# VH-VL binders against q8ixk2r445to577: the designs that were tried, part 9

Target 1, 133 residues: q8ixk2r445to577
Amino acid sequence: FFGMLQNKGLTDYCFDYNPPDENQIVGHQVILYLCHGMGQNQFFEYTSQKEIRYNTHQPEGCIAVEAGMDTLIMHLCEETAPENQKFILQEDGSLFHEQSKKCVQAARKESSDSFVPLLRDCTNSDHQKWFFK

## First folded at step 3 (VH-VL)

Design xa8
Fold by OpenDDE, look of step 5:
Formats: sequence, structure tokens, C-alpha cells
Structure xa8 (fold): chain C 133 residues (1-133), chain A 120 residues (1-120), chain B 107 residues (1-107)
Amino acid sequence: as target 1 above (133 residues)
Amino acid sequence: EVTLKESGPALVKPTQTLTLTCTFSGFSLSTYGVGVGWIRQPPGKALEWLANIYWNDDKYYNPSLKNRLTISKDTSKNQVVLTMTNMDPVDTATYYCARIQWGDYAFDIWGQGTMVTVSS
Amino acid sequence: DIQMTQSPSSLSASVGDRVTITCLASQDISNYLAWYQQKPGKAPKLLIYDASSLESGVPSRFSGSGSGTDYTLTISSLQPEDFATYYCQQYDNLPLTFGGGTKVEIK
């Protein structure tokens, strides 16, 4: 699967990554932004290694969850996907993070009109449903 | 100032189709993240969601009424139209249109509502 | 569909009273909960969104709290203009659903 990764509950919001330096793509947080499909910021790939790849830059980035965190951070992809980079996009649309045993949920930042994907306990929330478009 | 106003017939006969128009100002349905929804309220009863439409033309319907509802927009006229087929006296209610921001499902600004009575 | 059970259906209170209204969801709605105020013959007015965020222009005496399935609207000191019917609404899942309402009346 590849393309824009769109949320069901938060209408027409997609995974978005826009590093300040295209030569240094790791270490920043993945956010949610309105799906526009322009540029490279919203193109992701779900691989057979259960990675969510940001492969529009070299070296390729993979979404990871750091220890103790609930945010999605861009790391470099590895030949063998590390445990903190493994996600399961389930049939029901839930995006499950294997290591934390949590689901990715579209959430509003505190006191803002911005949104981010966060790890939360898995529920039947439409905000935890995702699909490639 | 953001405003919404519902318009349409006050009286509809059973089995007829209701057409309601929501005309709004102070915002545009071409703006990313903006949506408009319809909600109804029978006299003395609670609120019931009917349908949403968004800037990208995404549409959502209450499944209990989906086969009877059609929502559409005319961005150039700042209008949203709701049609409901096969009206019945049980559909007698005040019908509201309301604005949604940022792709969410909360309604921050409402029209004054229009009373629709279904009677033979 | 997610059922929203609102309680009480009605209550009597005096100006200055602390008023608490509860909304119970049939499942976890992850704080995707709004509160509305409706006066007779008027459209609902948004008070709280995301369970605890105060809508712009709404007096600070209104507050929302809760998590999971249990949510509360609190009016810290009831004012004359606060006598109305209040509704909760979940927007975690479609279809959107509202509570049955709570009528706050003058004691």
C-alpha cells in the first residue's frame, strides 16, 4: 500500500511529514494535515516488513515510536525493521503498533487547531481508522 | 460574522420529497477543513444528526435515513442542499444546518432552524 | 450506534448553584464529546468541544471533564441566563449521536 494515509474520523486529514532540512529528515514528528497530495510530504508506503516508509528522500525514513513516547518520529529505515518501527494496518482500518500494543489515533494538539497521530489504547474509534488513498 | 440560514417549505405532504437549502455567509465551503451538517429536532425531543458535507465533497449520512437523504453543495452560492424522500408525519421537526471546522464533527455555528410539518 | 445517556433529564437549581450534568457513552469515545446549550425557540449553542475545551466566547463558569465513557458538564455558579436545555454529542464514530438532554429549571 502507498499514497496518502488518511484518517476516517478526522475528515480528509493525512499523515504529513515536512522536515526543516531535506538533507536531515530524521528526528522530527509526523503530523496530520489536510490531504492535498501535492509534493512529497504526504506520500507514504506500507511495506512487507510492516514499516511505514517515507521514501521520497534518500536515505529513506521510517516512522518509529521512541521509548516512553506516544508520538510518531521519523527514523532511518534499516535493513531489518526494528521492533519500534513495526505497524500492522489491520483489515478494519486500525493501525496497530506492535511494540507498544497501542493504536494510532488522530488527535488534536492541546490548545491548537493542529492535529497529530498519537498512540492510544485501541478502541473502535473512527479516529483510529486509516486507509491509503 | 458567520451565519447560516435554512430555507424550504414549512409544510410537506406524506410521501413527498423535502428539499431544504442552507445559505451561509462569513465562510466558504471551498476552505479546507470546512463542512456543513444537517440536524433535526422533533418538537420537545432531542437532536438527531442527518448528514454532513465537506469542502472536498465528502458526504456522510445517518445510516437510519441514508436511503432517503441526499446532500449537495454549491460553493459558488454558499449553499448546501438536503433532500429527504418519502416524508412521513414522524419527520415533523425543526431542521438545522450548522458549520463544522477542521474536519471535525462538532458544530460551532448553527442556523436558526426551519420548522417542517409533514401532514396530509 | 453509540448511545449517549444523559442524566438527569431535568433538574431544578437556583442562581449561584453549582450544577453538574453527566453524559455516559455506550463505549469509549476518546474525549470526542461536545456540549451544547439550547434555549426555547433557539438553535443549540456550542459550549465545550473535545470534552474539556471551552468554545470561544463561552463564560468560564462552564467547564467540561471526563474520559472514556463518562463525561461531565459543570456550571460553577449558575446565572439567570443559564436556564436552558443542555445536550452532549459524541463525534468519535458515525453516526453522530446526541444525549437525551438535561433541562435546567429555576427552583
Scores: ipSAE 0.866, ipTM 0.945, lowest interface PAE 0.6, mean pLDDT 95

Design xa9
Fold by OpenDDE, look of step 5:
Structure xa9 (fold): chain C 133 residues (1-133), chain A 120 residues (1-120), chain B 107 residues (1-107)
Amino acid sequence: as target 1 above (133 residues)
Amino acid sequence: EVTLKESGPALVKPTQTLTLTCTFSGFSLSTYGVGVGWIRQPPGKALEWLANIYWNDDKYYNPSLKNRLTISKDTSKNQVVLTMTNMDPVDTATYYCARIDYGEYAFDIWGQGTMVTVSS
Amino acid sequence: DIQMTQSPSSLSASVGDRVTITCLASQDISNYLAWYQQKPGKAPKLLIYDASSLESGVPSRFSGSGSGTDYTLTISSLQPEDFATYYCQQYDNLPLTFGGGTKVEIK
């Protein structure tokens, strides 16, 4: 699967990554933004290694969850996907993080008009359902 | 100022199709993240969600009424249209259109509502 | 569908009273809960979104709290203009569903 990774509950919001330096793509948080399909900031790939890969730049980035955190951070992809970079996009649309055993949920950031994907306990929430478009 | 206003027939016969139009101002359905929904309320009863439509033309319907509902938009006219087929007296209600902001499912601005009576 | 059980269905109160309305969801709705106020012959008005966020222009005497399945609307000091019917609405899962309403009447 590849393309824009869109949320169901938060209508027409997609995974978005826009590092301040295109030559240093790691270490920043993945956010949610309105799906526009323009450029490379919203193009992701779900690989056979269970990675969510940001492969519009070299070296390629993979979404990871750092220890003790609930945010999605961009790391470098590795030849063998580390445990903190493994996700399962399930048939029901839930995006499950294997290591934390939590699901990715679209959430409002600090009661603002900005949104981010966060790890939360898995529920039947539409905000935890995702699909490639 | 954001405003919405419902228009359509006040009286519909059973089995006929209801067509309601929501005309709005102060915002546009060309704006990313914006949506409009329809909600109805029978006299003295609670609110029931009917359908949503968004700027990207995504549409959602209440499953209990999905086969009877069609929602569409005309962005150039700032209008959203709801059609409901096979009307029955049980569908007698005040029908509201309301704005959805930031792609969510809460309704921040409502029209005044239009009363629709289904009777032979 | 997610059922929203609102309680009480009605209550009588006086100006200055603290009023509490509860809404119980049939499943965890992750704070995707809104509160509306509706006066007779008028459209609903949004008061609270995301369970506890006050809508712009709404008096600070209104507050929302709760988590999981249990949510509360509180009016710290009831004013004359607050006599109305209040509704909760979940928007965590389609179809969107509303509570049965709570009518706040003059004691």
Scores: ipSAE 0.872, ipTM 0.945, lowest interface PAE 0.6, mean pLDDT 95

Design xb1
Fold by OpenDDE, look of step 5:
Formats: sequence, structure tokens, C-alpha cells
Structure xb1 (fold): chain C 133 residues (1-133), chain A 120 residues (1-120), chain B 107 residues (1-107)
Amino acid sequence: as target 1 above (133 residues)
Amino acid sequence: EVTLKESGPALVKPTQTLTLTCTFSGFSLSTYGVGVGWIRQPPGKALEWLANIYWRDDKYYNPSLKNRLTISKDTSKNQVVLTMTNMDPVDTATYYCARIDYGDYAFDIWGQGTMVTVSS
Amino acid sequence: DIQMTQSPSSLSASVGDRVTITCLASQDISNYLAWYQQKPGKAPKLLIYDASSLESGVPSRFSGSGSGTDYTLTISSLQPEDFATYYCQQYDNLPLTFGGGTKVEIK
């Protein structure tokens, strides 16, 4: 699967990554932004290694969850996907992070009109449903 | 100032199709993240969601009424249209259109509503 | 569908009173809850979104709290203009669903 990764509950919002330096793509947080499909910021790939790849830059980035965190951070992809980079996109649309045993949920930042994907306890929330478009 | 106004017939006969138009100003459905929804309220009763439409023409319907509902937009006219087929007296209600901002499902600005009576 | 059980259905209060309205969801709705105020013959007005965020222009005497399945709207000191019917609405899942309403009447 590849393309824009769109949320069901938060209508027309997609995974978005826009590093400040295209030569240093790791270490920043993945956010949610209105789906526009322009450029490379919203193009992701779900691989057979259970990675969510940001492969529009070299070296390729993979979304990871750091220890103790609930945010999605861009790391470099590895030949063998590390445990903190493994996600399961389930048939029902839920995006499950294997290591934390949590689901990715579209959430509003505190006191803002911005949104981010966060790890939360898995529920039947439409905000935890994702699909490639 | 953001405003919405519902228009359509005040009286519909059973089995006929209701067509309601929401005309709005102060915002555009060409703006990213903007949506418009329809909600109805029978006299003295609670609110019931009907349908949403968004800036990219994504549409969502209440499953209980999905087969009867069609929502569409004309961005150039700042209008959203709702059609509901096979009207019945039980569909008698005040019908509201309301704005959705930032892709959420909360309705921040509402029209004044239009009363629709279904009667033979 | 997610059921929203609102309580009480009605209450009587006096100006200056602290008023509390409860909304119980049939499942966890993750704070995706809004509160509306509706006066007779008028459209609903958004008061609170995301369970606890005050809509712009809404007096600070209104507040929302809760999590999971249990949510509360509080009016810290009831004013004359606050006599109305209040509704909760979940927007965690489609279809969107509203509570049955709470009518706040003059005691």
C-alpha cells in the first residue's frame, strides 16, 4: 500500500512529514495535515516488513515510536525493521503499533487547530481508522 | 460573519421527495477542511444527524436514512442541497444546515432551520 | 451506533446555582464530544468541543469535563439567559449521535 494515509474520523486529514532540512530527514514528528497530495510530504508506503516508509528522500525514513513516547518520529529505515518501527494496518483500518500494543489515533494538539497521530489504547474510534488513498 | 440559511418547501406530501437548499456566506466550501452538515429535529424531540459534505465532495450519511438521502454542493453558489425521498409524516421536523470546521464533526455555526411538515 | 444517555432529562434551578449535566456514551468516545445550547424556536449553539474546549465567545461559566464514556457540562453560576435545553453530541464514530437533551428550567 502507498499514497496518502488518510484518517476516517478526522475527515480529509493525512499523514504529513515536512522536515526543515531535506538533507536531515530524521528526528522530527509526523503530523496530520489536510490531504492535498501535492509534493512529497504526504506520500507514504506500508511495506511487507510492516514499516511505514517515507521514501521520497535518500536515505529512506521509517516512522518509529521512541521509548516512553506516544508520538510518531521519523527514523532511518534499517535493513531489518526494528521493533519500534513495526505497524500492522489491520483489515478494519486500525493501525496497530506492535511494540507498544497501542493504536494510532488522530488527535488535536492542545489549544491548537493542529493535529497529530498519537498512540492510544485501541478502541473502535473512527479516529483510529486509516486508509491509503 | 458566517451565516447559513435553509430553504425549501414547508409542506410535502407523503411519498414525495424533499429538496432543501442551504445557502451560506462568510466561508467557502473550496476552503480546505470545511464541511456542511444537515441535522433535523422533530417538534419537542432531540436532534438527529442526516448527512455531511466536505470541500473535496466527500459525503457521509446516516445509515438509517442513507438509501433516502443525497447530499451535494455547488461551491460557486455557496450552496449545499439535501434530497430526501419517500417522505413520511414521521419525517416532520425542523431541518438545519450547519458548518463543520477543521474536518471535525462538531457544528460550530447553524442556520435558523426550516420547518418541514409531511402531510396529505 | 453509539448511544448517548443524557441526565437528567430536566432540572429546575435558580439564578446563581451550580448546574451539572451528564452525558454517558455506550462506548469510549475519546473526548470527541460537543455540548450545545438551544433556546425555544432557535437553532442549537455550540458551547464546548473536544469535551472541554470552550467555543469562542462562550462565557467562562460554562465548562466541560470527563473522559472515556462519562462527560459533564457544568454551569458554575446559572444566569437568566442560561435557561434552555442542552444537548451532548459524540463525533468519535459515524453516525453522529446526540443525547436526549436536558431542559434547564426556572425554579
Scores: ipSAE 0.851, ipTM 0.940, lowest interface PAE 0.6, mean pLDDT 95

Design xb10
Fold by OpenDDE, look of step 5:
Structure xb10 (fold): chain C 133 residues (1-133), chain A 120 residues (1-120), chain B 107 residues (1-107)
Amino acid sequence: as target 1 above (133 residues)
Amino acid sequence: EVTLKESGPALVKPTQTLTLTCTFSGFSLSTYGVGVGWIRQPPGKALEWLANIYWNDDKYYNPSLKNRLTISKDTSKNQVVLTMTNMDPVDTATYYCARIDYGDYAFDIWGQGTMVTVSS
Amino acid sequence: DIQMTQSPSSLSASVGDRVTITCLASQDISNWLAWYQQKPGKAPKLLIYDASSLESGVPSRFSGSGSGTDYTLTISSLQPEDFATYYCQQYDNLPLTFGGGTKVEIK
């Protein structure tokens, strides 16, 4: 699967990544933004290694969850996907992070009008449902 | 100033189709993240969501009424239209259109509502 | 569908009173909850969104709290213009659903 990764509950919001420096793409947080499909910021790929890959730049980035965190951070992809980069996009639309055993949920950033994907306990929330478009 | 106003017939016969138009100003459905929804309220009763439409023409319906509802937009006219088929006296209600801002499901600005009575 | 149960259905209060209205969701709605005020013959007015965020222009005497399935609207000091019917609405899952309403009447 590839393209825009869109949330069901937060209508027409998609995964978005816009690093300040295109030559240094790792270390920043993935956010949610209105789905526009323009540029490279909203193109992601779900691979057979269970990665969510940001492959519009070289070297390629993969979404990871750092220890003790609930945010999605861009790391470099590795030949063998590390445990903290493995996600399962399930049939019901839930995006499950294997290592934390939590689900990716659309959430409002505190004291902001912006939104971010965060790890939360898995529920039947539409804000935890995702699909490629 | 953002405003919305509902228009349509005040009286509909059973089995007929209701067509309501929401005309708005102060915002555009060409703007990313903007949506418009319809909500109805029978006299003395609670609110019931009907349908949403967004800037990108995405549409969502209440499953209990989905087969009877059609929502559409004319961005150039700043209008949203709701059609509801096979009207019944139980559908008698005040019908509201309301704005959805930034792609969530909260309605921040409402029209004044239009009363629709279904009767023979 | 997610059921929203408001309590009480109605209450009587005096100006200056602290008023509390509760909304119980049939499942965890993750703070995707709004509160509306409706006066007779008028459209609903948004008061609170995301469970606790005050809508612009709404007096600070209104506040929202809660998490999971339990949410509360509080009016710290009831004013004459606050006598109305209040509704909660969840927007965690489609279809969007509203509570049954709470009518705040003058004692």
Scores: ipSAE 0.735, ipTM 0.917, lowest interface PAE 0.8, mean pLDDT 94

Design xb14
Fold by OpenDDE, look of step 5:
Structure xb14 (fold): chain C 133 residues (1-133), chain A 120 residues (1-120), chain B 107 residues (1-107)
Amino acid sequence: as target 1 above (133 residues)
Amino acid sequence: EVTLKESGPALVKPTQTLTLTCTFSGFSLSTYGVGVGWIRQPPGKALEWLANIYWNDDKYYNPSLKNRLTISKDTSKNQVVLTMTNMDPVDTATYYCARIDYGDYAFDIWGQGTMVTVSS
Amino acid sequence: DIQMTQSPSSLSASVGDRVTITCLASQDISNYLAWYQQKPGKAPKLLIYDASSLESGVPSRFSGSGSGTDYTLTISSLQPEDFATYYCQQHDNLPLTFGGGTKVEIK
């Protein structure tokens, strides 16, 4: 699967990554932004290694969850996907992070009009449903 | 100032189709993240969600009424239209349109509502 | 569908009283819970969204709390203009569903 990774509950919001330096793509947080389909900031790929890849630049980035965190951070992809980079996009649309046993949920930042994907306990929330478009 | 106003017939006969129009100002349905929903309330009863439409033309319906409902928008006129077929006296209610902000499911601004009576 | 059970159906209170209304969801709604105020002959007014976020222009005496399936609307000191019917609504999952309402009446 590839393209924009869109949320169901937060209508027409997609995974978005826009690093300050396009030559240094790692270390920043993945956010949610309106699905616009322009550029490469919203293009992601779900691979057979259970990675969510950001393939806009070389080396390629892969979304990871750091220890003790609930945010999605861009790391470099590795030949063998590390455990903290493995996700399962399930048939029901849930995006499950294997290592933390949490699901990715579209969430509003406190006192903000901005949104981010966060790890939360898995529920039947539409905000935890994702699909490629 | 954001405002919404419902318009349509106050009286509908059973089996007829109800057409309601929501005309709004102070915002545009071309703005990303904006949506408009319809909610109804029978006299002395609780609220029931009917349908949503968003800036990207995504549409969602209450499954219990989906086969009877059609929602559409005319962005240039700042209007959202709801049609409901095969009306029955049980559908007698005040019908509201309301704004959805930031692509969420909560309604932050409501119209005053329009009372629709279904009767022979 | 997610059922929203609101309690009590009605209550009597006096100006200055602390009022608490409860909403119970049939499943975890992940804090996606809104509260509305409705006065007779008027449209509902949004008070709280995301369980605890106060809508702009709403007095600070209104607050929302809770998690999982159990949520509460609190009016810290009831004012004359607060006598109305209050509704909860889950905004987590379609179809959207409302509670049965709580009428706050003058004692």
Scores: ipSAE 0.783, ipTM 0.925, lowest interface PAE 0.7, mean pLDDT 95

Design xb15
Fold by OpenDDE, look of step 5:
Structure xb15 (fold): chain C 133 residues (1-133), chain A 120 residues (1-120), chain B 107 residues (1-107)
Amino acid sequence: as target 1 above (133 residues)
Amino acid sequence: EVTLKESGPALVKPTQTLTLTCTFSGFSLSTYGVGVGWIRQPPGKALEWLANIYWNDDKYYNPSLKNRLTISKDTSKNQVVLTMTNMDPVDTATYYCARIDYGDYAFDIWGQGTMVTVSS
Amino acid sequence: DIQMTQSPSSLSASVGDRVTITCLASQDISNYLAWYQQKPGKAPKLLIYEASSLESGVPSRFSGSGSGTDYTLTISSLQPEDFATYYCQQYDNLPLTFGGGTKVEIK
């Protein structure tokens, strides 16, 4: 699967990554933004290694969850996907993080008008359902 | 100022199709993140969600009424239209259109509502 | 569908009273809960979104709390203009569903 990774509950919001330096793409948080399909900031790939890969730049980035955190951070992809970079996109649309055993949920950032994907306990929430478009 | 206003027939006969129009101002359905929904309320009863439509033309319907409902938009006219087929006296209610902001499911601004009576 | 059980169906209170309304969801709705106020012959008005966020222009005497399946709307000091019917609404999952309403009447 590849393309824009869109949320169901937060209608037409997609995974978005826009590092301040295109030559240094790791270490920043993945956010949610309106799905526009323009550029490379919203193009992701779900690989056979269960990675969510940001492959519009070299070296390629992979979404990871750092220890003790509930945010999605961009790391470098590795030849063998580390445990903190493994996700399962399930048939029901839930995006499950294997290591934390939590699901990715679209959430409002600090009661602002901005949104981010966060790890939360898995529920049947539409805000935890995702699909590639 | 954001406003919405419902228009359509006040009286519909059983089995006929109801067509309601929501005309709004102060915002555009071409703006990303904006949606409009329809909600109805029978006299003295609770609220029931009917359908949503968003700027990207995504549409969602109440499954209990999905086969009877069609929602559409005309962005250039700032209008959203709801059609409901095979009307029955049980569908007698005040029908509201309301704005959805930021692609969410909550309704922050409502029209005044229009009363629709289904009767022979 | 997610059922929203609102309680009480009605209550009588006086100006200055603390009023509490409860909404119970049939499943965890992850704080995607809104509260509306409706006066007779008028459209509902949004008061609270995401369980505890106050809508712009709404008096601070209104507050929302709760998590999981249990949510509460509180009016810290009831004012004359607050006599109305209040509804909760979940928007964590489609179809969107509302509570049965709570009518706040003059004692």
Scores: ipSAE 0.724, ipTM 0.912, lowest interface PAE 0.8, mean pLDDT 94

Design xb19
Fold by OpenDDE, look of step 5:
Structure xb19 (fold): chain C 133 residues (1-133), chain A 120 residues (1-120), chain B 107 residues (1-107)
Amino acid sequence: as target 1 above (133 residues)
Amino acid sequence: EVTLKESGPALVKPTQTLTLTCTFSGFSLSTYGVGVGWIRQPPGKALEWLANIYWNDDKYYNPSLKNRLTISKDTSKNQVVLTMTNMDPVDTATYYCARIDYGDYAFDIWGQGTMVTVSS
Amino acid sequence: DIQMTQSPSSLSASVGDRVTITCRASQDISNYLAWYQQKPGKAPKLLIYDASSLESGVPSRFSGSGSGTDYTLTISSLQPEDFATYYCQQYDNLPLTFGGGTKVEIK
């Protein structure tokens, strides 16, 4: 699967990554932004290694969850996907993070009109449903 | 100032189709993240969601009424239209249109509502 | 569908009273909960969104709290203009659903 990764509950919001330096793509947080499909910031790939790849830049980035965190951070992809980079996009649309045993949920950033994907306990929330478009 | 106003017939006969128009100002349905929804309220009863439409033309319907509902937009006229087929006296209610902001499901600005009576 | 149960259906209170209204969802709705105020013959007015966020222009005497399935609307000191019917609404899942309402009346 590849393309824009769109949320069901938060209508027409997609995974978005825009590093301040295109030569240094790791270490920043993945956010949610309105789906526009322009540029490279919203193009992701779900691989057979259960990675969510940001492969529009070299070296390629993979979304990871750091220890003790609930945010999605861009790391470099590895030949063998590390445990903190493994996600399961399930048939019902839920995006499950294997290591934390939590699901990715579209959430409003505190005291703002911005949105981010956060790890939360898995529920039947439409905000935890995702699909490639 | 953001405003919405519902218009349509006050009286509909059973089995007929209801067509309601929501005309709004102060915002555009071409703006990313904006949506408009319809909600109805029978006299003295609670609120019931009917349908949503968004800037990208995504549409959502209450499953209990989905086969009877059609929602559409005319961005150039700042209008949203709701049609409901096979009206019945049980559909007698005040019908509201309301704005949805930031692609969410909460309604931050409402029209004044229009009363629709279904009767022979 | 997610059922929203409000309690109480009605209550009587005096100006200055602390008023608490409860809304219970049939499942966890992850704070995707709004509160509305409706006066007779008028459209609902948004008071609270995301369970605890105060809508712009709404007096600070209104507050929302809760998590999971249980949520509360609180009016710290009831004012004359606050006598109305209040509704909760979940927007965690479609279809969107509202509570049955709570009518706040003058004692």
Scores: ipSAE 0.785, ipTM 0.927, lowest interface PAE 0.7, mean pLDDT 95

